# VH-VL binders against q54qk4, part 12

Target 1, 195 residues: q54qk4
Amino acid sequence: MNLSEDVLKGIETLSDEKLINDSVFKHIIDTCFLVILKKKTESDLFDNKAVSSVDTIALKQTFSAFIVFILESMKINYDQSSISDLLEEHKLSSSRIDFISNYFKEYRVAIRKHLSVTNFHFPHIIDVNWRLDLFMKSNAVEKLNTPVYLINLTTEQEENVKGKVQFAATLDQLQDLVFKLRDAQKQIERSSIKS
Short names: E, the ipSAE of ESMFold2; O, the ipSAE of OpenDDE; V2, 0.75 times the mean of E and O plus 0.25 times the DockQ between their complexes.

## First folded at step 4 (VH-VL)

Design a06 (framework fv_nisevokitug; at its last look DockQ between E and O 0.03; V2 from the best seeds 0.00; counts 0 for: pae E 16.3 > 2, placed apart)
Fold by ESMFold2-Fast, scan of step 4:
Structure a06 (fold): chain C 195 residues (1-195), chain A 120 residues (1-120), chain B 108 residues (1-108)
Amino acid sequence: as target 1 above (195 residues)
Amino acid sequence: QVQLVQSGAEVKKPGSSVKVSCKASGGTFSNYAISWVRQAPGQGLEWMGGIIPIFGEANYAQKFQGRVTITADESTSTAYMELSSLRSEDTAVYYCARGIVGATDYFDYWGQGTLVTVSS
Amino acid sequence: SYELTQPPSVSVAPGQTARITCGANNIGSKSVHWYQQKAGQAPVLVVSYDSDRPSGIPERISGSNSGNTATLTISRVEAGDEADYYCQVWDSSSDYYVFGTGTKVTVL
């Protein structure tokens, strides 16, 4: 799988149990899968009391990275062994790999079905709202000021079936995500036309 | 065929503790969230807490924090709920319930329930 | 604390439609799940994520969720539908599972 440097860093942050404990980890994974299925929004993660003490930048990076990871895994049809091997290479524990594997087993079919039905709408992202959020990380040692964009993504659909995803990302992360979604859409579209 | 089987009814005195078990069969145990939900006579459902056995750490509703302990034994596929400092208001049917995957928003399978009666 | 309000009871004749509401501020932004509980039995999941039906649940049972009200609809009601029904959401701000107050459905 060819993932950008920022996506790989996000996945490696997910392996750091000092930054992302198991309670936070389960909510990140759960929210990522259910956001793709339109059953949750990212606010279900970011407004969660369980994550209130977590570094906001790390949380947003891991969330965005893992969304991209799920979509890429579906795009290239990675089997469970390949997914597990990649996660192990990036230092996730056996427990965390098993937890993620359980989510892929449960939701893989539903995600493929969802992407197949909505694939014609991804190249027509019609509404991208940009907001500049300045995040300052303050601790005993340093202050970090990282400018990020709050993004609202919508697809070109009937008004009553519009899709919408919100997240915070750097420009590089957003560009990578948009390109990967467009590629995934084209692959599925070609398969759908043949059937 | 996922099945959750709970321990039998108990009668306890105020101030004592009770430990209820929930044995899972017919599916994988370690990766699924197991929650405890109680129902007082004639009342609604109330979530107490839950555990994902593979991680070993439990989460509790604020109302029960300090009085409830939820644990799991992966070798026997059994979850436990222990409630201490029992009061008459703790008289209820206690259910264990499984989320389909860890941290899932709903409960797909339920145990049969365990009646705990607290009386002097 | 987030609370889900349901009517205490609903009476319906066989063959008619029963509607059970679950009210809360902005509940349409949350996923609502529904349980059926018959006397002396454990709850059974009948609708997940607003409108999904688990395997084995009849098409007569459906759900919807928008604005401040989620609704469980039971069409062509049968005697076997007589039960207590509970809506449920997971509230992220408290990391808590919230159940509705419950509705007793009586089939006359």
Scores: ipSAE 0.627, ipTM 0.832, lowest interface PAE 2.1, mean pLDDT 81
Fold by OpenDDE, look of step 5:
Structure a06 (fold): chain C 195 residues (1-195), chain A 120 residues (1-120), chain B 108 residues (1-108)
Amino acid sequence: as target 1 above (195 residues)
Amino acid sequence: QVQLVQSGAEVKKPGSSVKVSCKASGGTFSNYAISWVRQAPGQGLEWMGGIIPIFGEANYAQKFQGRVTITADESTSTAYMELSSLRSEDTAVYYCARGIVGATDYFDYWGQGTLVTVSS
Amino acid sequence: SYELTQPPSVSVAPGQTARITCGANNIGSKSVHWYQQKAGQAPVLVVSYDSDRPSGIPERISGSNSGNTATLTISRVEAGDEADYYCQVWDSSSDYYVFGTGTKVTVL
């Protein structure tokens, strides 16, 4: 199975019992499977007392890595022994391997079913365009009295498969968005330095 | 499919201890927590605690901390709940239920319940 | 401590719709599960994650959750629906499973 180094590193992080105690481990694994099954959201990862002591970036990376692992494993219909062997190779304990293995047994069919109908790959932004609209009429009868920016994001899902995301934002909303994006950028940079 | 079978009814004196068993069959046992929930006569459901057998550590509600002990035997797929220093107020039906403590939010399978009567 | 509040009782005529509420601050941000408990029996999961139905549960039973109120809806009520119903959540702050106070549904 072709997993990226980052994914493998994330899996290995699950073997660190000091960083990821049993409570956090259980929560991460459970949340990953339930997120894939659309029963929970990523935000639910942080809605647990046990994770309060874990570095947020590390937690997110581990979570994301394991999601990819689950999805890739199920995509190729990876057998239980192969899953276990891979986890063992990355130094997970027998108990944690068994824990994960049982989740795969339980949710294998459901996940594969979801994979057949759902795309978990997020499109990449490849272009951004915007314009100012001074008289934007909402579908509702009321005219916005403030200038609105119309933003068009061009996305790419796969090679030569392009999409568009369109939204409207006031200046304040746009400033807020930019601020949050800058914050995210900083976090990514910090993560890259630590790796 | 999955079935939880509990031990029979108990009659106990105040100050004594009771140990109730819950045997699981028809499914996985190791990574699904067995929780214990009690229900006093005419009252609602109350979570007492739970254990994930593969990890061996139990989680308890504060109300029962120090008085309840939950254990599991993976070899027999059986969970146990021992409650000590019994009081009349402990008279209730005690249920085991499958649900991962601190992870899975719900209980999908329940035992048939065990009546524990505490009477002088 | 996190507490879930339910009405003590709901009466409904056969064929009508029963609605059982479960109230708590910002309960809409949590996953709510529902159990049916008939007299002398163990609870049975009837709704999970706000609105999902386990296998074997009739379509007449449904759930919703938003704001400060989760609701279990039983349409076309039958005599067999007479039971106690409990909502339940997992509270991340305490790491406890929390049950509602319970609602007795009587079919008139």
Scores: ipSAE 0.000, ipTM 0.563, lowest interface PAE 10.2, mean pLDDT 88
Fold by ESMFold2, look of step 5:
Structure a06 (fold): chain C 195 residues (1-195), chain A 120 residues (1-120), chain B 108 residues (1-108)
Amino acid sequence: as target 1 above (195 residues)
Amino acid sequence: QVQLVQSGAEVKKPGSSVKVSCKASGGTFSNYAISWVRQAPGQGLEWMGGIIPIFGEANYAQKFQGRVTITADESTSTAYMELSSLRSEDTAVYYCARGIVGATDYFDYWGQGTLVTVSS
Amino acid sequence: SYELTQPPSVSVAPGQTARITCGANNIGSKSVHWYQQKAGQAPVLVVSYDSDRPSGIPERISGSNSGNTATLTISRVEAGDEADYYCQVWDSSSDYYVFGTGTKVTVL
């Protein structure tokens, strides 16, 4: 599995039980799986009183990272033991690993079926915009004067419904994302050369 | 430069089948969404179906379901459209057209077209 | 099924402006793409996402989309603009790629 360092860092944030208590943790995991199945939206992440004390940027980054983790796990057909091993390597407690593993067990078939059925109709990006936010401090990254870009992707999916995907990234995170996308493109290009 | 080069014109009898090829060059074929669009003489454009080669599954317009088969061969960067049980109403120019995976709601490159004439 | 209605023809004098409409219920909620097809040639994308021009398309060709009408506008029409023009949307309740009925632009 080729997860970016930012995705892995977002997953490790789920191990920080002081920042992400058990109630918040369970809400994040539940929302991630149900958003992929289109039974919830990203706004449902914020419609819970338990998350109101968590830094909004940290919450969005962790949510986005775990969404990517689920999708990549399904794409490469990662088994339950491999998922558990990766989560343990990134310092999640056994109780949190068990919770995540049960969600994979419960939803793996539904997610695989959903992804298989929607081959031609997955959301596509039709517009990208961004703005620079300057933060003097955040509870997640104290005393960091690092600009954060708020990235908005405008998408279209079934029924020509326009959607939006929003995430936050530092310049370093954005550069790493671009590098990972270029690397993935090169791997796809190599698979098309047959000799 | 992306290019889509189609096989040559064909004359067919009613009840037979035709298979048109579309060879892509100048890009990564696995990133293409290849569609087939036909145009009867003096008529408009009609989407028949398409394939995303990396995913391997084709989709078809309801009108053509059961009569059309769309495939792709990544080793030759070639997509194929086979239309069976030909009728005179199938006389048309058949275009292949490309979109990029993730942006498949329009076609940015088109092949030159293949005239298929169905007559007795 | 979602249908896109275009006028069958538009006649315009050189140097004038041609406006080609594409009508459908609530088409303003969709992204509209436009193709130019000259006689004997394959279609060419001239506008995507209502108003974006691909590289090589002159600025005098522009698009807009609101309400029940999308419009392709060709300013300072030249003889080389004589062609058939098709609007197109993606619509999952139809056959996904839905083309308009087509408009023949004749330069007088």
Scores: ipSAE 0.000, ipTM 0.443, lowest interface PAE 16.3, mean pLDDT 79
ESMFold2 (binder alone), look of step 5: mean pLDDT 91; pTM 0.930

Design a07 (framework fv_nisevokitug)
Fold by ESMFold2-Fast, scan of step 4:
Structure a07 (fold): chain C 195 residues (1-195), chain A 120 residues (1-120), chain B 108 residues (1-108)
Amino acid sequence: as target 1 above (195 residues)
Amino acid sequence: QVQLVQSGAEVKKPGSSVKVSCKASGGTFSNYAISWVRQAPGQGLEWMGGIIPIWGTANYAQKFQGRVTITADESTSTAYMELSSLRSEDTAVYYCARGIVGATDYFDYWGQGTLVTVSS
Amino acid sequence: SYELTQPPSVSVAPGQTARITCGANNIGSKSVHWYQQKAGQAPVLVVSYDSDRPSGIPERISGSNSGNTATLTISRVEAGDEADYYCQVWDSSSDYYVFGTGTKVTVL
């Protein structure tokens, strides 16, 4: 599994009990799975009083990293032992690994059904790396609580042509982008025989 | 504002079937599932099954598999629960409730309930 | 089969704190939801995802969940809190929404 440095750093933050206590940990994990199922929004975590004492940067990094981890695990069909081994490598306690593993067991089928209906597929030729960036400024701070992800999209073609695009997107926009990129990949595959 | 409005009370004979409706207002059918939960007199809550209208998928509790059929009509925003081969122990209040099956869901809006009495 | 066990009844004086437990093996790894049902009425969601309060539910109602026990806590109890309370989880192994056995809260 190819996870970016930012994603791995966010996952390692989940092992730090001084920054993320068990109650906060539970809210982060639960919200990540439910956001993917479109049952919660990211504001359900960031506006929750239970996490108000947590460092905002650490909370944002951990949330975005774990969303990516779930989606990548589903994309490559990572089994339970592989998930547990990865989390143990990144220093999560056995109790926290068990908690996450139980969530994968319970939600795997529901997420698969949701992704099938949404046509949410992940292209193999494209590496997507994002960072959470929350814009909170002026008198709109209480109303502007939707996270914006800074997305770095890298595609590599011929040796003389390498593309890199950076933009900001909400989670919904990111899901739409992945769908469109998957369709583009299929169009390229269809034209591989004809020019 | 989300509301679930159910059809009226029914009295049925053993061996017959009953079909209860649940009309939703708001965006319920596009975003959530509709579940059916029953409660026999003086007893607790029992989930029977649910449907996810946007996926066209229904799921049933094992003890009702083969006797219950849950359907949805998106054009009228109405879910239906049909229970066949009725027995006296099927006498209960039947609720529809909004949630998503197959996840750690909760039911945030409930219909008013429909009393179904099965007697000879 | 996964079962949620609640005490059948809890009696509490006005102004005191009522605690309603919901017990099951490793329930702390699941998300627990709580419903209040008054006589002749449909259930009302009072706590979702262990500790979240829906809009309109007072601060004196709170939830927690760890290990083998989830707890609904009602502080500064009022006569209007008399009701049956049910905990609820989704069980992936049976593909079933499990409701607790229910607890009748009486304010004496």
Scores: ipSAE 0.000, ipTM 0.426, lowest interface PAE 18.6, mean pLDDT 74

Design a08 (framework fv_nisevokitug)
Fold by ESMFold2-Fast, scan of step 4:
Order: structure tokens, then sequence, then C-alpha cells
Structure a08 (fold): chain C 195 residues (1-195), chain A 120 residues (1-120), chain B 108 residues (1-108)
């Protein structure tokens, strides 16, 4: 899995029990899965008293990083042992890995179905909003901030007016995403002609 | 045949704002990044910022952050660059230029340029 | 910040070879692109990715990039080659397009 430095730092922050206690950790993970399923939005991340003491930038960084991690895991069809191995490499405790593992088990089928129906490669994408956010880095590193783009994908489902998926990406990842979306749209157009 | 056509020359007073347009034709506007590059009289090229029209997100050079806004309208295949709090030092030719997203890190087509003169 | 340094001017006689350098620390690890700008005109891409020539650009124009120096070479120089030339890189660490200081090529 090729994850950006910003995503890896977000995962490492998620392993820091001093910064992110268990209540905050569970809330972040839960919100990430429900946002992908279009049952919650990023604003729901802040609707919990447990997060009031957590740095807003760190909270957003971990949230965005974990959204990207879920989507990349689904894209590559990572099995549970591969997911657990990666999280262990980035210092998550066994209990936190188990918590995440249970969420993948519970929601993997729903997410796969959801992404298949609303796939960002399909013409169902009616709007894409990108935001440039700065992520502050630990005082242990030389650079204090790193520019990153927050991608909001809006899709139209048959029963719902709108659904949103949000993730963080570097400029290189952003350019790659746009190129892949172009190719997907061309492929769909060719398929409709064949039909 | 890809062509980028910019709006006409502008004369502005210090402290005002200017908005320059760049209309694309003969190509796939939405699949390409559009950048703005300026050139002061007798000086070199300076990148100001760019936008990916399909996503509407712009990034800016630090020197211009806070007073430049780059936008795009896919329905008209037009990109815009608005520069506020104008100074005499902003007198320059402003170019729009097309980059190929995900495929290249260079500018393959350029607009003809728009002269913006800032004087009292 | 990452900066690309070019000589301000290069003079060359018709039929000879002009070489325009673009200097920066470890520029050989980056992809360098070159633009030609004639007086009163917009820039035109003449070399992409160190050495690739866009359609319509004569074989007399070539590029190279190694170590701390990228070079644009114009062989058998013609009067029509007289222009300003700019090198350019994408600096992924700063998410910024960096242009060189520019070189005026005069054909005498």
Amino acid sequence: as target 1 above (195 residues)
Amino acid sequence: QVQLVQSGAEVKKPGSSVKVSCKASGGTFSNYAISWVRQAPGQGLEWMGGIIPRFGTANYAQKFQGRVTITADESTSTAYMELSSLRSEDTAVYYCARGIVGATDYFDYWGQGTLVTVSS
Amino acid sequence: SYELTQPPSVSVAPGQTARITCGANNIGSKSVHWYQQKAGQAPVLVVSYDSDRPSGIPERISGSNSGNTATLTISRVEAGDEADYYCQVWDSSSDYYVFGTGTKVTVL
C-alpha cells in the first residue's frame, strides 16, 4: 500500500494514547466508517464531549488519514492480516487493532456495495469540492506544517439526493485521482455504446 | 486545436482589484490544470497559482496567498484570476497556461497574455 | 526555497551551437522543462522531461539533465532562435512550479 507521509503521520497519531484516549479513538474510527457509508459528515467528528480536549488539527489529521486508509484497503482488497500488520508497524496496540478489525468485519460488505453503486469513477459524481488544509507536525520534526488537500466527493444515489466521501491527498495523489476519473468516465461511455 | 483566450488589458488604481479571464477551446478543459504566471516588464516568469477546474480547488504561491483568488467555471470553460490590493509592483503581463493533470508537470499551451497596469 | 539559476545572456554566431545551463542542487533528480519566449509573445514549450521534444520542435533543439546542471542545446543556430529561454521544474516538496531566471540568446 502506498500511503502518503501525511496519512502515515495521522495513523501514528492514532496510536498515541496520550493524545488520543480510547473514547476519542473509538469515536474517530466509528465516524470514519459512517462517513464513508454516508450516515455521518465530518462535522459529526466534533459532536462529542470526549474530543473537546483534543487538538483540532490533530483530530482532523487522524480522521482524514484513516478515511484514506479505509478506502485504499478496500481498493486493494487487503485481507485482515495485511491490515493488522500495517497497523502494528505503525504502533497501534492490539486492542485498537482489534477494534478496527471488528469495524472492517461489520462494514466491509456494506462499504463494498456502497462504493460499487456510487463509485467515484461513475457519472453519479455530481460535485467534487477540494479544500487545502495545513497539518501541523510534531515539534520533533523540522517543518511545522504540510499542505494537503481535503477531497469531498458528492454522489447521487437513487434513494438519496446526496452522499459524501472525504479524504486527504497530496497534489500528486490529486492529479492521479483526476486522471483515473477521466479514464473511468471514458470506459463507462464505451460500455453504454456497446449496450 | 487547443486555444486559451484571455480578457483584454486593464488599467487599475492602487488598492483596487482586477479579475482576468481565460477561456479554453478546442480541448478538454475539465481534465487539465490551469495555472496563472505573471511577467513584470523586463523580468522573468513567476508562477502565482493554479486550479483543477473539475474540482474547483486552487493552490497559490506563498507571495500571493491572501490576495489572489483563482476560480473556474466548467460550464463556460473559463478560468479566472482575481488579484486584490493592487500596487504599482503588480504591473505585469498575466498569462494563463494549461498543465496536464496526472500526466505532466509542464505547461503545453499558453494564453496570449493580459497586460495589467497599476497607476494612480 | 529551491531556485534555478541561468546565465543572463548567451551570444552565438549563426550555424554555431548555443548552450544554456540551468543550475540547482541535485536538479538531475528532477524533470526539467524548457520554454522559448520571443519578444511580445507568450512562452512556447520546446523541451519536456529533460530531453523530449514536442511535435513541431526542430531536432536542432535538445536537452540533458545530470547532477547539478540541466542544459538546453541549440545546434546550427538560426536567427529565428533569438529569444529568452526559461527552464522549469515542479518541486513536490513545496508544491510549487519553479522557473529559472531566464537567458537571452542573441544571434550575431
Scores: ipSAE 0.000, ipTM 0.421, lowest interface PAE 14.8, mean pLDDT 75

Design a09 (framework fv_nisevokitug)
Fold by ESMFold2-Fast, scan of step 4:
Structure a09 (fold): chain C 195 residues (1-195), chain A 120 residues (1-120), chain B 108 residues (1-108)
Amino acid sequence: as target 1 above (195 residues)
Amino acid sequence: QVQLVQSGAEVKKPGSSVKVSCKASGGTFSNYAISWVRQAPGQGLEWMGGIIPMFGKANYAQKFQGRVTITADESTSTAYMELSSLRSEDTAVYYCARGIVGATDYFDYWGQGTLVTVSS
Amino acid sequence: SYELTQPPSVSVAPGQTARITCGANNIGSKSVHWYQQKAGQAPVLVVSYDSDRPSGIPERISGSNSGNTATLTISRVEAGDEADYYCQVWDSSSDYYVFGTGTKVTVL
C-alpha cells in the first residue's frame, strides 16, 4: 500500500498516548468507520467531551489519515494480517491494533458494498463468479445478520489484459443483476446474428 | 409443507456412475439452494457440492471436483447429483438438503437419504 | 482446511445437562448451526445462527458461540435426546460447508 507522508504521520499520531488517550482513540476510530458508511459526519468527531483536551490539528490529521487508510485498505483488499503489520510498523500498540482489527472485521463487507455498488460498470464480460458471505450486524433489536453475496466479474480491457470487478449485493440487488446480465447476453446473441 | 423426496437405493460396481434425484415440493423451487451431503457408514457428514438454480452455477467441494456433477431442472423442481468413477469408499447415504436464497449457509430441510453401495 | 472438532461422545443421565462443544480457531466470528441425527434418520436442524431455535425445537436446547468454542446445551435431558449432534459453518474463503466431527450423546 502506497500512502502519502501526511497520511503516515496521521497514523503515527494515533500511537501517541500523550496526544490521543484511549477514549479519544476509540472515538476517532468509531467515527471514521461510521462516516464512511454515512451514519455520521465529520462534525460528530468534535461533538464529544472526550476530545475537548485534544489539539484540533492533531485530531483532524488523525481523522483524515485514518479515513484514507480505511478506503485504501478496502480498494486493494488488504487482509487483517497486512493491516496489523502496517499499523505495527507505525508504532500502534497491540491493544490499539486489536481494536482497529475488530472494526475492520465488523465493517469490511458493509464498506466494500458501499464503495463497489456505487461504481458498478463493465465494458466486456468474460465470465461471472459468485460466492456467499454472511455479514453480522450488532443490532440489539433486529436480526444480527444480513445475507450478502460477493460477486466477481472478469472483464477484457486490453489485448492480454484482464480486469476484475468486485462488489457485494443483497438478494434483491443480485436478482436485478442476474436479470440485467441475461438481457445483455441476449443482446450479444442478437448482435452476432446481425453481423 | 416443504418436502424433499429422493430416489431409491442403488448397488453399483467400481468404476461406474450413479445419479441420485431430489424432488422438492412446497415453496418456490427457484428460491432454493440445494446441497448434497454424504455419510459413510458410522462416519460423519461431508458436503459434496450444491447448486442455486436461479444462478445456473454449481459449486463443488475440492475433494469431489472432476467426479461430481450437480444439476437442477426448475420445470420439475428436481435436483440431481451424479458421481462417477465409483470406489468402495463411496459407499454411503447421500442426502439432499435445502437452503433458501439469502440464507444459504445452513440446511433447514433434508431428504430422506439414498443408500449407494459400491460392491467389491 | 478449516476443521470443526467435537468430542466423540457425551454420556448423561436423564434430567441432567449435556454440553457438546465445537472447537475451531476464531469460530466466534462465524455463524454456527447444529443438527440432530437419530439412528437411521436424516439430520434435523435444531439451532441456527449460534442460538436461534427453529419452530418445534424445545427450549431445553440452546446454543452459544464465542472465541474458539461453540456449545450446544441440552438441559433436563430426556431419552429422546439420544442422537448424534453435528455443528456446521459455511466457510466463505473456501466456499465450503464445514461439518463437525460429530458427537454421540448417550442417555444412560
Scores: ipSAE 0.000, ipTM 0.441, lowest interface PAE 13.2, mean pLDDT 75

Design a10 (framework fv_nisevokitug)
Fold by ESMFold2-Fast, scan of step 4:
Structure a10 (fold): chain C 195 residues (1-195), chain A 120 residues (1-120), chain B 108 residues (1-108)
Amino acid sequence: as target 1 above (195 residues)
Amino acid sequence: QVQLVQSGAEVKKPGSSVKVSCKASGGTFSNYAISWVRQAPGQGLEWMGGIIPIFGTADYAQKFQGRVTITADESTSTAYMELSSLRSEDTAVYYCARGIVGATDYFDYWGQGTLVTVSS
Amino acid sequence: SYELTQPPSVSVAPGQTARITCGANNIGSKSVHWYQQKAGQAPVLVVSYDSDRPSGIPERISGSNSGNTATLTISRVEAGDEADYYCQVWDSSSDYYVFGTGTKVTVL
């Protein structure tokens, strides 16, 4: 697995029990899997009184890093031993590794179903770099700053041709795009069937 | 299939304490959240607290803070709920219920329930 | 605190459709789970995350959630569907698990 330094740093932050206690840890992991399955949104990450004491940037960094880790693990069909070995190398405790492993067992099939269409019609994501930006509107009524991420993705298409995609978005917006592309593909498949 | 088996019915006097057990089988015990939910006669469901055994930490509803203690023994795959300073209004069926893997959002399996009667 | 309101009872004839509502301000922004409880028995999860059916739950049971109302729909009702039904959300500001007031479904 070839994860960026930013992603690995985010994974290592999950091992810091002073910064990320067990309540915050379980909330981050749970939210990551459920966001991928469209059962929660990125905003649910902040819907927990325990996270009020955690730095927002660190919380978003660990969330984004772990989303990438899940997606890459599914893409290359990483087995449980390989997942456990990587997490142990990045200092997660055995209890936290077991917790994550159970989530992979529980949701692997459901995630595979979501990603099977995405892999066919969407480039594979190899690496993610992100930063926090604040957007402001200059007009008669000044709007409140909205946190957004500038995302740089390195992708590999079906011919093993690498490309780059840049955009400013929340993870919710990326997920919406992926689901819209999946739905569009289903529509095309239906249209190609003569009846 | 996962099964949660609870200890039998109890009759207790006011001021005493009761300890109910919940033994899990058919799955991984340590990583699942185990909660306790009670139901008074003719009333709805009320969450009391829960524990994730692998972390050893319990959370309690404010109404029960100081009166309830939830523990788990991973070696026997058993969770316990002890309620102290019993009063007549504590008469209820007490259920243990399992959360999804590591999550606390909902309960996928429930024990059969334990009737605790507090009288006289 | 966040409260989920359900009608106390719903009566339905066999073969017809029962609809059980769960009301709260902006409940569509939360994930709603549903439990069925038959007389003398423990609750059973019948719908999770608004509309997902656990394995073993018949397709006649479905859920939806938008705006201020979540709905559990039971089509082609059978006598065995007679039970109390509870909706539930997770809310950190309300000591976590919030259950609805419950709806008794009677199949006449």
Scores: ipSAE 0.054, ipTM 0.598, lowest interface PAE 7.3, mean pLDDT 77

